# VHH binders against Uncharacterized protein MJ1408: the designs that were tried, part 28

Target 1, 350 residues: Uncharacterized protein MJ1408, of Methanocaldococcus jannaschii (q58803)
Amino acid sequence: MSREANPFKKMPTILMPDELMAKALRRGEKVANEMRQKELPWLLKARFVEEHKVRTIASVVADNLQKVIDKTPPVRKLPKFYQEMVEVLVGIDDFKKSMGAFKWASELVRKLGNEYARKIRKARTPQQAGKLRKEFVGRVKSILEQIHPEMAFVAVAREKLKDLPTFKDLPTVVIAGYPNVGKSTLLKKLTGADVEINSYPFTTKGINVGYIGEIQMVDTPGLLDRPLYERNDIELQAILALNYLANLILFIIDASEFCGYTIEEQINLLKEIKDLFKAPIVVAINKIDLVDEERVKEIEEKLKEVGIEEILKISADKDIGLDELKERLKKIAIKEFLKDKDAENKELEC
Key: E = the ipSAE of ESMFold2; O = the ipSAE of ESMFold2 at other seeds; V2 = 0.75 times the mean of E and O plus 0.25 times the DockQ between their complexes.

## First folded at step 12 (VHH; framework vhh_6qgx_2)

Design m6 (from k5 with E33A; at its last look DockQ between E and O 0.81; V2 from the best seeds 0.66)
Fold by ESMFold2, look of step 12:
Structure m6 (fold): chain B 350 residues (1-350), chain A 126 residues (1-126)
Amino acid sequence: as target 1 above (350 residues)
Amino acid sequence: QVQLVESGGGLVQAGGSLRLSCAASGFTFSRYAMAWFRRAPGKEREFVAAISWESGDTFYTDSVKGRFTISRDHAKNTVSLQMNSLRPEDTAVYYCAAEIGWTPDEYLHTSFYDYWGQGTRVTVSA
């Protein structure tokens, strides 16, 4: 439905002070050489040349800094998932303060350019005009060195943010469960063979994204497949950002325990996920073809005891129960998606 | 001073291939945008492809996507344009260009670049 690129990929290169000054001085000298070709009395020519050099240098520097601001999306206007990822990866307050430094420097350079251009127009000698231009250049160099830390910070932030995944604005189901419970097999069966792998912080496996019509399915290998107490604070915060993406959690249980984890271990992971996520949870008891009906009923009763009301019984390998699962996922995910859209509209009224 | 020298142009039959090379010297920084532009007889210079010298990110004009590949070699200080499946409309003088910084949407314009080579001619016969 809604297809959008990572907005941070449009950020320009963040030039360091020496790089930006070199560019500005080069363009200033090019303009100065063009102006030297005009037929003017020598004092007026000197004023004209130095004035245009100053105005060009000021414009190149100020415009470069302003373009960084203009090409950087306002964090507060991003979907909350991306806002949280900015906080995790760079820090929202530091990012905003650094953008403020760019704006301050851009405005100050423009102001100084105008002030020195006016002084140059009143210069009594060519030497005075040249001295004023040199003073201006020295002031600009100083301003850029003053914001050098903020320039470096934004450069690092740009590198981190341009790797963020792009999610469509669609009803979204996030899949969880231990390794080998059948998550990947189920995802392929529900969505088809072509699953897109996307980068995500703190997992080298990435995340798998697929679709059932207009329902976005997200598998999270390396994130929601082990006890959460093993995560440090930064990793846990990245996992928590999925709260802003997930309209529904699909938790997969391997009834056979061939995955290598007992039902008790699997339910303990489920309880951790339930405590962490706001979205409703649907549990699919998978591999029911490998156990008897009494075992499935025992698992179902344990799930009800921990508060799970949406339980489906499936075998991904045998194509048992998948149509019912698919329809239930669509219904719940769409309902929750629309509910979240209404809540977002009320929050924007503040 | 940055200097750019193109090579590798020539005559080729439609469907053939050529590899253009741009030797760069005098770089004082590492974060240049490098580009190929071309000028067909009687036309303006038009954008063909660009690459970030540092990151290797690339962009292509639509008419060359899938046929041309821009690449860089830091050790040789060269930028190359591999041109495959050449067509008569690819006939032009090809120019290498450079400028510090990678500014999306601006690297498509000739005015973004201060440094230019003298060009190398590519002729594609039917």
Scores: ipSAE 0.595, ipTM 0.854, lowest interface PAE 1.4, mean pLDDT 87
Fold by ESMFold2 at other seeds, look of step 12:
Structure m6 (fold): chain B 350 residues (1-350), chain A 126 residues (1-126)
Amino acid sequence: as target 1 above (350 residues)
Amino acid sequence: QVQLVESGGGLVQAGGSLRLSCAASGFTFSRYAMAWFRRAPGKEREFVAAISWESGDTFYTDSVKGRFTISRDHAKNTVSLQMNSLRPEDTAVYYCAAEIGWTPDEYLHTSFYDYWGQGTRVTVSA
């Protein structure tokens, strides 16, 4: 199973003004040295050398700036998940403004390069040709300093965005529940293969992505495994971005309470997740092998009281109920995914 | 003067190992792309491996994947190429190259890099 790459990984290093100018001057001098080898009268050689130096400097600077634009995905054409992550981590308007500054500077540097190349062809002395090239360099340096704040902004943005997880456009189940309720064991049993660990903002554990055929399973250790009141607003917005990804939430309850949380605490977390996400919720009561049937029934009744209708009883460790869970997850996730796709198509037609 | 100095070349039997090192003088590698290229007798320089100094991300030509490892050492300002399971076709002069920044689609090309070492010879005998 192939996966799509994070579109922001294609972004090049964002050079600062002095770094880009230094690179351009090195390349300009290399070309100048090559041009000095031509056998020409000294004035014509001076014009030729300085003209090619200017054209090279202009193209190095302008091409570098344009490559940043070309390698940066247009945010508004990304899936909503990535659009939300860009807004939360960076700010879409400031990002677009900075790309505009790169475009402006690239176009202006190229225009000046052409203008100064024409002036150098008309130079009456080698000294005049050299002075024109120096003037051009000074103007390019000034332009780069003008956009220095935007260059720095994009550099920071690149660092924040380059490690975002990659998700396939597939029916997606997001797993939630307290630590130690059996989420990782269940994910491994359901997907069969090792899960992929991806970075995600505000967790050092990352997220785990696995697959059941064409169903994308996402576990978010450190994100959906503790009460949301413990989160600041920025962290909560990053968690809310998962709402654009999830077609179904699978919430895991540990019937035994060996996870260290009471059933009441686990149901309180479930209520928070239910309020946060639009997707339907399936609850799996796990570790049923460790409690009697009356306890499981009691938990079921509490779940029904809070509005949960899809309840499965499982033991991930003992392979109890997993086939039924797998088929139920597939059915609901695919249905919700197709419903979302149909809604998108109708909006485009209108 | 900015200089790159390679070391660690030599003669080795097929199946053996060598470790090449590249040290900078006149600058530090911060924010640089670093690469190894090689030139076999009668051939042009070809890409072997690259590393982004900032991220540590590495890339290898197919013929060396799993056998060669490029690494960086921030404290020594060096880049190394650990070459294992050497073959006679690995015989070449190995060059270290450097350029500020990283452009993912361009790191394979000699024209991306302005700074080059003098090369160190690796000979792999049957």
Scores: ipSAE 0.636, ipTM 0.872, lowest interface PAE 1.2, mean pLDDT 87
ESMFold2 (binder alone), look of step 12: mean pLDDT 82; pTM 0.852

## First folded at step 13 (VHH)

Design n1 (framework vhh_nb_b201; at its last look DockQ between E and O 0.13; V2 from the best seeds 0.00; counts 0 for: pae E 16.7 > 2, unsure alone 61.8 < 65, placed apart)
Fold by ESMFold2 at other seeds, look of step 13:
Structure n1 (fold): chain B 350 residues (1-350), chain A 125 residues (1-125)
Amino acid sequence: as target 1 above (350 residues)
Amino acid sequence: QVQLQESGGGLVQAGGSLRLSCAASGFTFSRYEMGWYRQAPGKEREFVATISESGDTYYADSVKGRFTISRDNAKNTVYLQMNSLKPEDTAVYYCAAEIGWTPDEYLHTSYYDYWGQGTQVTVSS
């Protein structure tokens, strides 16, 4: 049951209580004006006009609230990436509570519409029919004001969630490493020129998405390119949501240190990412053309000491080692992707 | 000031195609359902198509499969692509706007808040 599109893109505009009531009242008055043109006895016309007004107002209000529910899938049935994003950006419990408030209000408005329509049919005068309709409108206004906080919450949530990135359901490699280690050069060399930029929480640069055949490559500038101690817990949780996307982490080390970070600093970042992510890690030692073999060997030994088993030696600029890197990335990412698919199938079976 | 301005009308042979545009201003376009209605001489306005603020479409039976409504929120514009035109499609076509979503049973009554001045479409047979 793979999802390739942001499930929140289809959420309708959330109207505030005054907006929704005004919309409903406009429809009710237009229906009332149409009904006033009919040739009916005085009292029957009044009953007919006011009953149609009440039923129209109830339907417009209740159907608009229900539409929000219908166009918002239950959070717990979404892919885990989107579940985590809902928790980080808005809070799952508050989101569920607010959807419950929409359901409660929709059902109550519909019930009141039916009750008042029946009372209006029994009205003894046009004035009584109008009074009942006004009372109904007042009760609908009260119900909408009662859920006003939930309506406002969902409106804000919709704005935050509708722009979440869309990813293909493909084996996915997430690239990490300090700025200037060669990540963007490598991404372009591996995937070609057409890299898509997508928004992501807590980065102004967005994320870059490219492809090696059916392997989805994701570069995360501003996310996995500096020490994570600079992040608060909520920002860190948004970064950790990448666990539900990544089948493999590709960490890039600049052997030359011309990026401005020592090998020790780069390995410390690697260790932070290793502690935060469950996906296996492949390390590419880049810019090997700028250092001697002894330096590369030293770096390789340090990586093995921290538990890195998959190490490639490359130069993105000089096209050294890139074919082996591609094949290694594809092999591991596909293997991990299929493991995740098997786990998802077991959940669906049970 | 709210403005809806239709364009793209004209004369076309039966079986031909035409694309109508409606430029909108004076309100937050992305919060509005947009619709197309038409009025033949001596007849009342009738519903043609709508597109909700979230992109859901609905069509009158007489145009289903032949007409396509779409919107571009960046340009504040709604479009009506009209294919396989028939002489019965001859009418003035009006753009209309309503905040939020309108339940389908109310679309045929032309209860939108804002209307354009219309653009003439004439299909020769």
Scores: ipSAE 0.423, ipTM 0.782, lowest interface PAE 2.5, mean pLDDT 86
Fold by ESMFold2, look of step 13:
Structure n1 (fold): chain B 350 residues (1-350), chain A 125 residues (1-125)
Amino acid sequence: as target 1 above (350 residues)
Amino acid sequence: QVQLQESGGGLVQAGGSLRLSCAASGFTFSRYEMGWYRQAPGKEREFVATISESGDTYYADSVKGRFTISRDNAKNTVYLQMNSLKPEDTAVYYCAAEIGWTPDEYLHTSYYDYWGQGTQVTVSS
């Protein structure tokens, strides 16, 4: 499935063993009731009724399990971002094992349905036909109970995965910086359109996705806006998954410190992000309208000491420097996107 | 996006007939049970008819012999032929698709994951 759509949003509701069995039995009894109304010889009617009941129950159970498989693409065929998110949220091995259990159970139920239908056609009495159908139902119940843990696992996995963000295969800029440095204002000014809010692990605010032409802008409230020492290993893995998306990091510094963080604290966060991400970093020094030129120059010098080569001076509120920022982001993001595509193609050739 | 669109509702005299259609998209139609439900003003939604993936049909007692559910998998459409209509058949009729399922403890019906917007059927005296 493409990066444009979250492949897990299409997963159907997962029924538990009792629920699926109840559905199958209700459908089977509806069929049995219809068949009992037919005028047929006593034994032939019994065979006909029980055979159709068995085939209906088998079909309902097997098709339900197969539909889950059909709506869930194999993890190994997903873009790396989604593969990493499956590992972080659920565990790839357990997910693969569970999908295998669905397939095993679906195939076994169909096999048993065919076997018992054939036995029922040879029943010598209505009581024998009914006994065979009851034996079949008992076996199906046993099969579903055997995979109950896997069914429960997939149900939980569906809830965790269905709300993952949808991304387009475009040059991507990820925005970082402390809260209140002006990220939201800048994103709105640069994109000009409503941003789409998407769920993402470990933030209740989600992530915001917007566009500048062919450039995908991603704002990550709650993810790249505080020190990494506040993160556990699972949260850090979710943050690192952004490496599969980001072609460029835009880090925003509040020159005025009105955001509540000192320049030192902001630069320390920048250093942590620089160490975690492979993508190049552009720093925008925001709110330059609130400080003098000497202050901005001091900040610029500190950024150069940290190894930042791309520095822009802006005021999102006053629309200062935004055109240059937009053009610089576009040039770098496209360059890095094309570089990654070239590397991806060479890897496939090898 | 799963979409169900009903059509064919309207005003009809008692004793008359209507045929409802429900066009389906956004899923593999042939793999899922389809059904019709109805809701009269001030009443709870009630089961009317269902048709399985394999073509097996089931009807509420109140409509047996008068209504016929059918499906055309080539056209992704389910139909409800309603004959001998009575004033008590007046309701909004909903098409439903069972893509997921939950138990029905008291009613011999299925809960459906997706519902259409409904089409009004009004039977005059």
Scores: ipSAE 0.000, ipTM 0.144, lowest interface PAE 16.7, mean pLDDT 82
ESMFold2 (binder alone), look of step 13: mean pLDDT 80; pTM 0.814

Design n2 (from v3 with F59Y T61A; framework vhh_6qgx_2; at its last fold request DockQ between E and O 0.92; V2 from the best seeds 0.76)
Fold by ESMFold2, fold request of step 14:
Structure n2 (fold): chain B 350 residues (1-350), chain A 126 residues (1-126)
Amino acid sequence: as target 1 above (350 residues)
Amino acid sequence: QVQLVESGGGLVQAGGSLRLSCAASGFTFSRYEMAWFRRAPGKEREFVAAISWESGDTYYADSVKGRFTISRDHAKNTVSLQMNSLRPEDTAVYYCAAEIGWTPDEYLHTSYYDYWGQGTRVTVSA
C-alpha cells in the first residue's frame, strides 16, 4: 500500500533456456571474432579466443539470471495487500523457491566460467581449448534445463503480477453493490474528475480508482457485485485481499430496483460483504428520487435490522445528499486508516 | 539471417506527420524488444520508442510522448513509428533495433541491442 507503482512492472523478461543460451552464444561469438584480430602465435590465440568466449557466455547467462533476482521485490517487504495477492495468484513459497533456483544457477554458471577459463589457459593445443569451451557450453545448457521449470514458473508469475493495480497509501473506500445501482455515476460525482481504470484479477472490467482529496475511492465491478457462492476459492481469496486495502466499505442500494435486483437480494449481498470485511460499512440508499419516502424508510429499517448503523439517502443523478455522504466517508475512512496505520507500526516494533 | 530494414523517411514541414516502418526477418524467437533510436546531426543515437513484440507493451522517451506512437503488425512482420506534430528538433536518422527480452533501464541504451537497421533520414523543415 506504500508504493505508487506496481513493483512487479520492473521485472525483466524471463528468458527460457534456449533463448538465453542463444543470446549468450551470439555475444560470445562476437567477442571471439574481436579477439581473433590479435597478433599472437596460433596456440596462444586459440587460448585467448576460447577463454574470452567462455567468460562472455558465463557473464551473459549469470547476469541475466541475477537481474531477475535484483529487479524482483522481496515479497516479505511488500505491503500486505501485495503479499496476499502473490499468495493467491502464484504462491509465495514457490515464488521464493524459484528465486533461489535463479540464484543457485547464476552462481554456478559464474563459478564454472572461471574454472573453464583457467583450464583453457593451460590447453596444450587449439583443439583442446575448443573442446573445453564446448564442454563448458554443455554444462551451462544442462544447468539452464535443470531450472527450466522455475524459469517457466517465474515467467507466468510475472505476467500475472505485472498487471496488478497500484494503490496509494491513503484512506481507502471500496464501493460495493449489484450492477447498475449507480456505483460508477456516484464515483464520478464524488471525485469530480475522470476515474482511472486499473486491472484486477478475476474481472474483465478492471477497477475504477478516483479521489476525494486524500481519500482513495475504488469501484470494484465484477468483484463485489454478485453473490459469493458463485466464486471459486481463488476468486474469493482475491476478494479477501481487499481487506488489506479497504478502510471503509460503501455499499450502494438501488431503492427503485431498476438495477434488476430486489431490495431483499441487495440486502443479502450486503450481508455477505459484511461477513467478509473487517472495515465498517456505510450504506447509501440511491435513487431516492424514483421512490416515495415510505419505501425509503422501509429500506432503512431493514438495514438497521441487519446491523447497519451508517445509512445515507441519496440520488447520484439528482445530486441529492452527496455532500453529506462525502463528509461521512472522509471522516470514517481517515479514522480507520489512522487506526490501521498505528497497528501496522506496532507490528514492526516486534 | 536477422535483418531490419527501415523505410518511410523523408522531408516534412513542422507540424506535419510521417510514418516510419521497419521490416523484420530471420528471427528464430518471438520475444523480441523492438526499438527506434535516432541520431540528430552532431549527436549520438538516442532512444525514441520501444515495443515488446509479443505483449505489445510500449515505452517512449519523454521528448516524444504523446506525439509518436509505436506499433507492430504481426501479419506483415513490421514495426511502425507514427510521428505526429513534428518539430525541427525531430530531424535525425532513425534506426530500428532489436534484442531478445526486455530489461528495465538497459533497453534505453544502444549497447542493449545487437540488431540494427541502416537507418532512414527524417528532415523536418521550419
Scores: ipSAE 0.704, ipTM 0.909, lowest interface PAE 0.8, mean pLDDT 88
Fold by ESMFold2 at other seeds, look of step 14:
Structure n2 (fold): chain B 350 residues (1-350), chain A 126 residues (1-126)
Amino acid sequence: as target 1 above (350 residues)
Amino acid sequence: QVQLVESGGGLVQAGGSLRLSCAASGFTFSRYEMAWFRRAPGKEREFVAAISWESGDTYYADSVKGRFTISRDHAKNTVSLQMNSLRPEDTAVYYCAAEIGWTPDEYLHTSYYDYWGQGTRVTVSA
């Protein structure tokens, strides 16, 4: 298993109190039936049956709770992209507190199981042994109901986290720009037919992942294609998690404005994205076949005024400038990826 | 009380197809893991495939990936195993199993499941 896999796919089902109790009681009764086959004096058999029922119920409940803890990755050890997504989707502190409740309940159920097993071994009548087992079951039910909110919280968290995308550890370009500026056409032209659709929070369109050799191209429909004022704080934080992924931003401008947005509007979106992301930005002026050279030059000057130095002129539809763009993207993304890797290595040196 | 009844077993030639069905009843909860296991003569039961009743997530043994497809039908309360490109080594009694919840790695083992059907025999002739 590589670090690229979604670590939350390994989380077991989070059973609710009634589900877990039903499972535990079913397995306890199976063990009880097996123990009833033993050739023992009447009182000793009653003690033996009830003791094993209690020990089985305690183990089923406690082990189930502990397995949730054991199979849930420590958030602090995850890549920062996943740490940020846990904070945004569920809240790291609430998640940790809920895991603490599972641990508390698991340990308490084990303790009670041992205590009641000892009491049952000393029962003076079969009726007393049965009463002790019933008391134990009541105590376990109470413990599970006490942590029911935490069980429900973790169940919801599991559903949100298991669908997070998996990204390869490769130089990564994130594509941005208004709808209809040519992003999808460009992605297909640069990568071919190898585009994968992945789920991502706050967009029903998902994200598109494609490759140019060892360069990971990520298109984010519904995420980086509209102004920030249309986003609430949680959505913005999910968008900002892309900072831990992106080595380079490719912003697409439609020179013709046929996309439905003026150059001014497109540049305003660019400025917002520039302020959000740490990665360098390359701007591709698309659809240059539909406008005069003077217009393209005007757009270039406006881009330089806002601090953009890497500008390419293309037409995705007419296959103009795509080879140069591809080579520029590879060069910059690889350079930035290697710089990030070098910085990580220096942090790891003892 | 969950009850499971398999059907659809029979004799089929190598390279052929067969569809097994498991009728389920008595579901108290919605989050059962449903599985197919098989037992060749003289061997232990081995995992074939599983599906989560509610979510539809599927899991397959390496030996059947690409050839077998597990599915469920909520309206009919059935789980099905479509077996294509059958081989003589697929000859076995096939069992349907169920348990509430899914646990990684453990779902592969017979001890994980409390509910079992009676089995249906599949024979694949050379």
Scores: ipSAE 0.706, ipTM 0.909, lowest interface PAE 0.7, mean pLDDT 88
ESMFold2, look of step 13: ipSAE 0.696; ipTM 0.904
ESMFold2 (binder alone), look of step 13: mean pLDDT 80; pTM 0.832
ESMFold2 at other seeds, look of step 13: ipSAE 0.703; ipTM 0.907
ESMFold2, fold request of step 14: ipSAE 0.668, 0.653; ipTM 0.887, 0.880
ESMFold2 (binder alone), fold request of step 14: mean pLDDT 80, 81, 81; pTM 0.830, 0.834, 0.838
ESMFold2 at other seeds, fold request of step 14: ipSAE 0.682, 0.669, 0.700; ipTM 0.898, 0.887, 0.905
ESMFold2, look of step 14: ipSAE 0.654; ipTM 0.880
ESMFold2 (binder alone), look of step 14: mean pLDDT 81; pTM 0.835

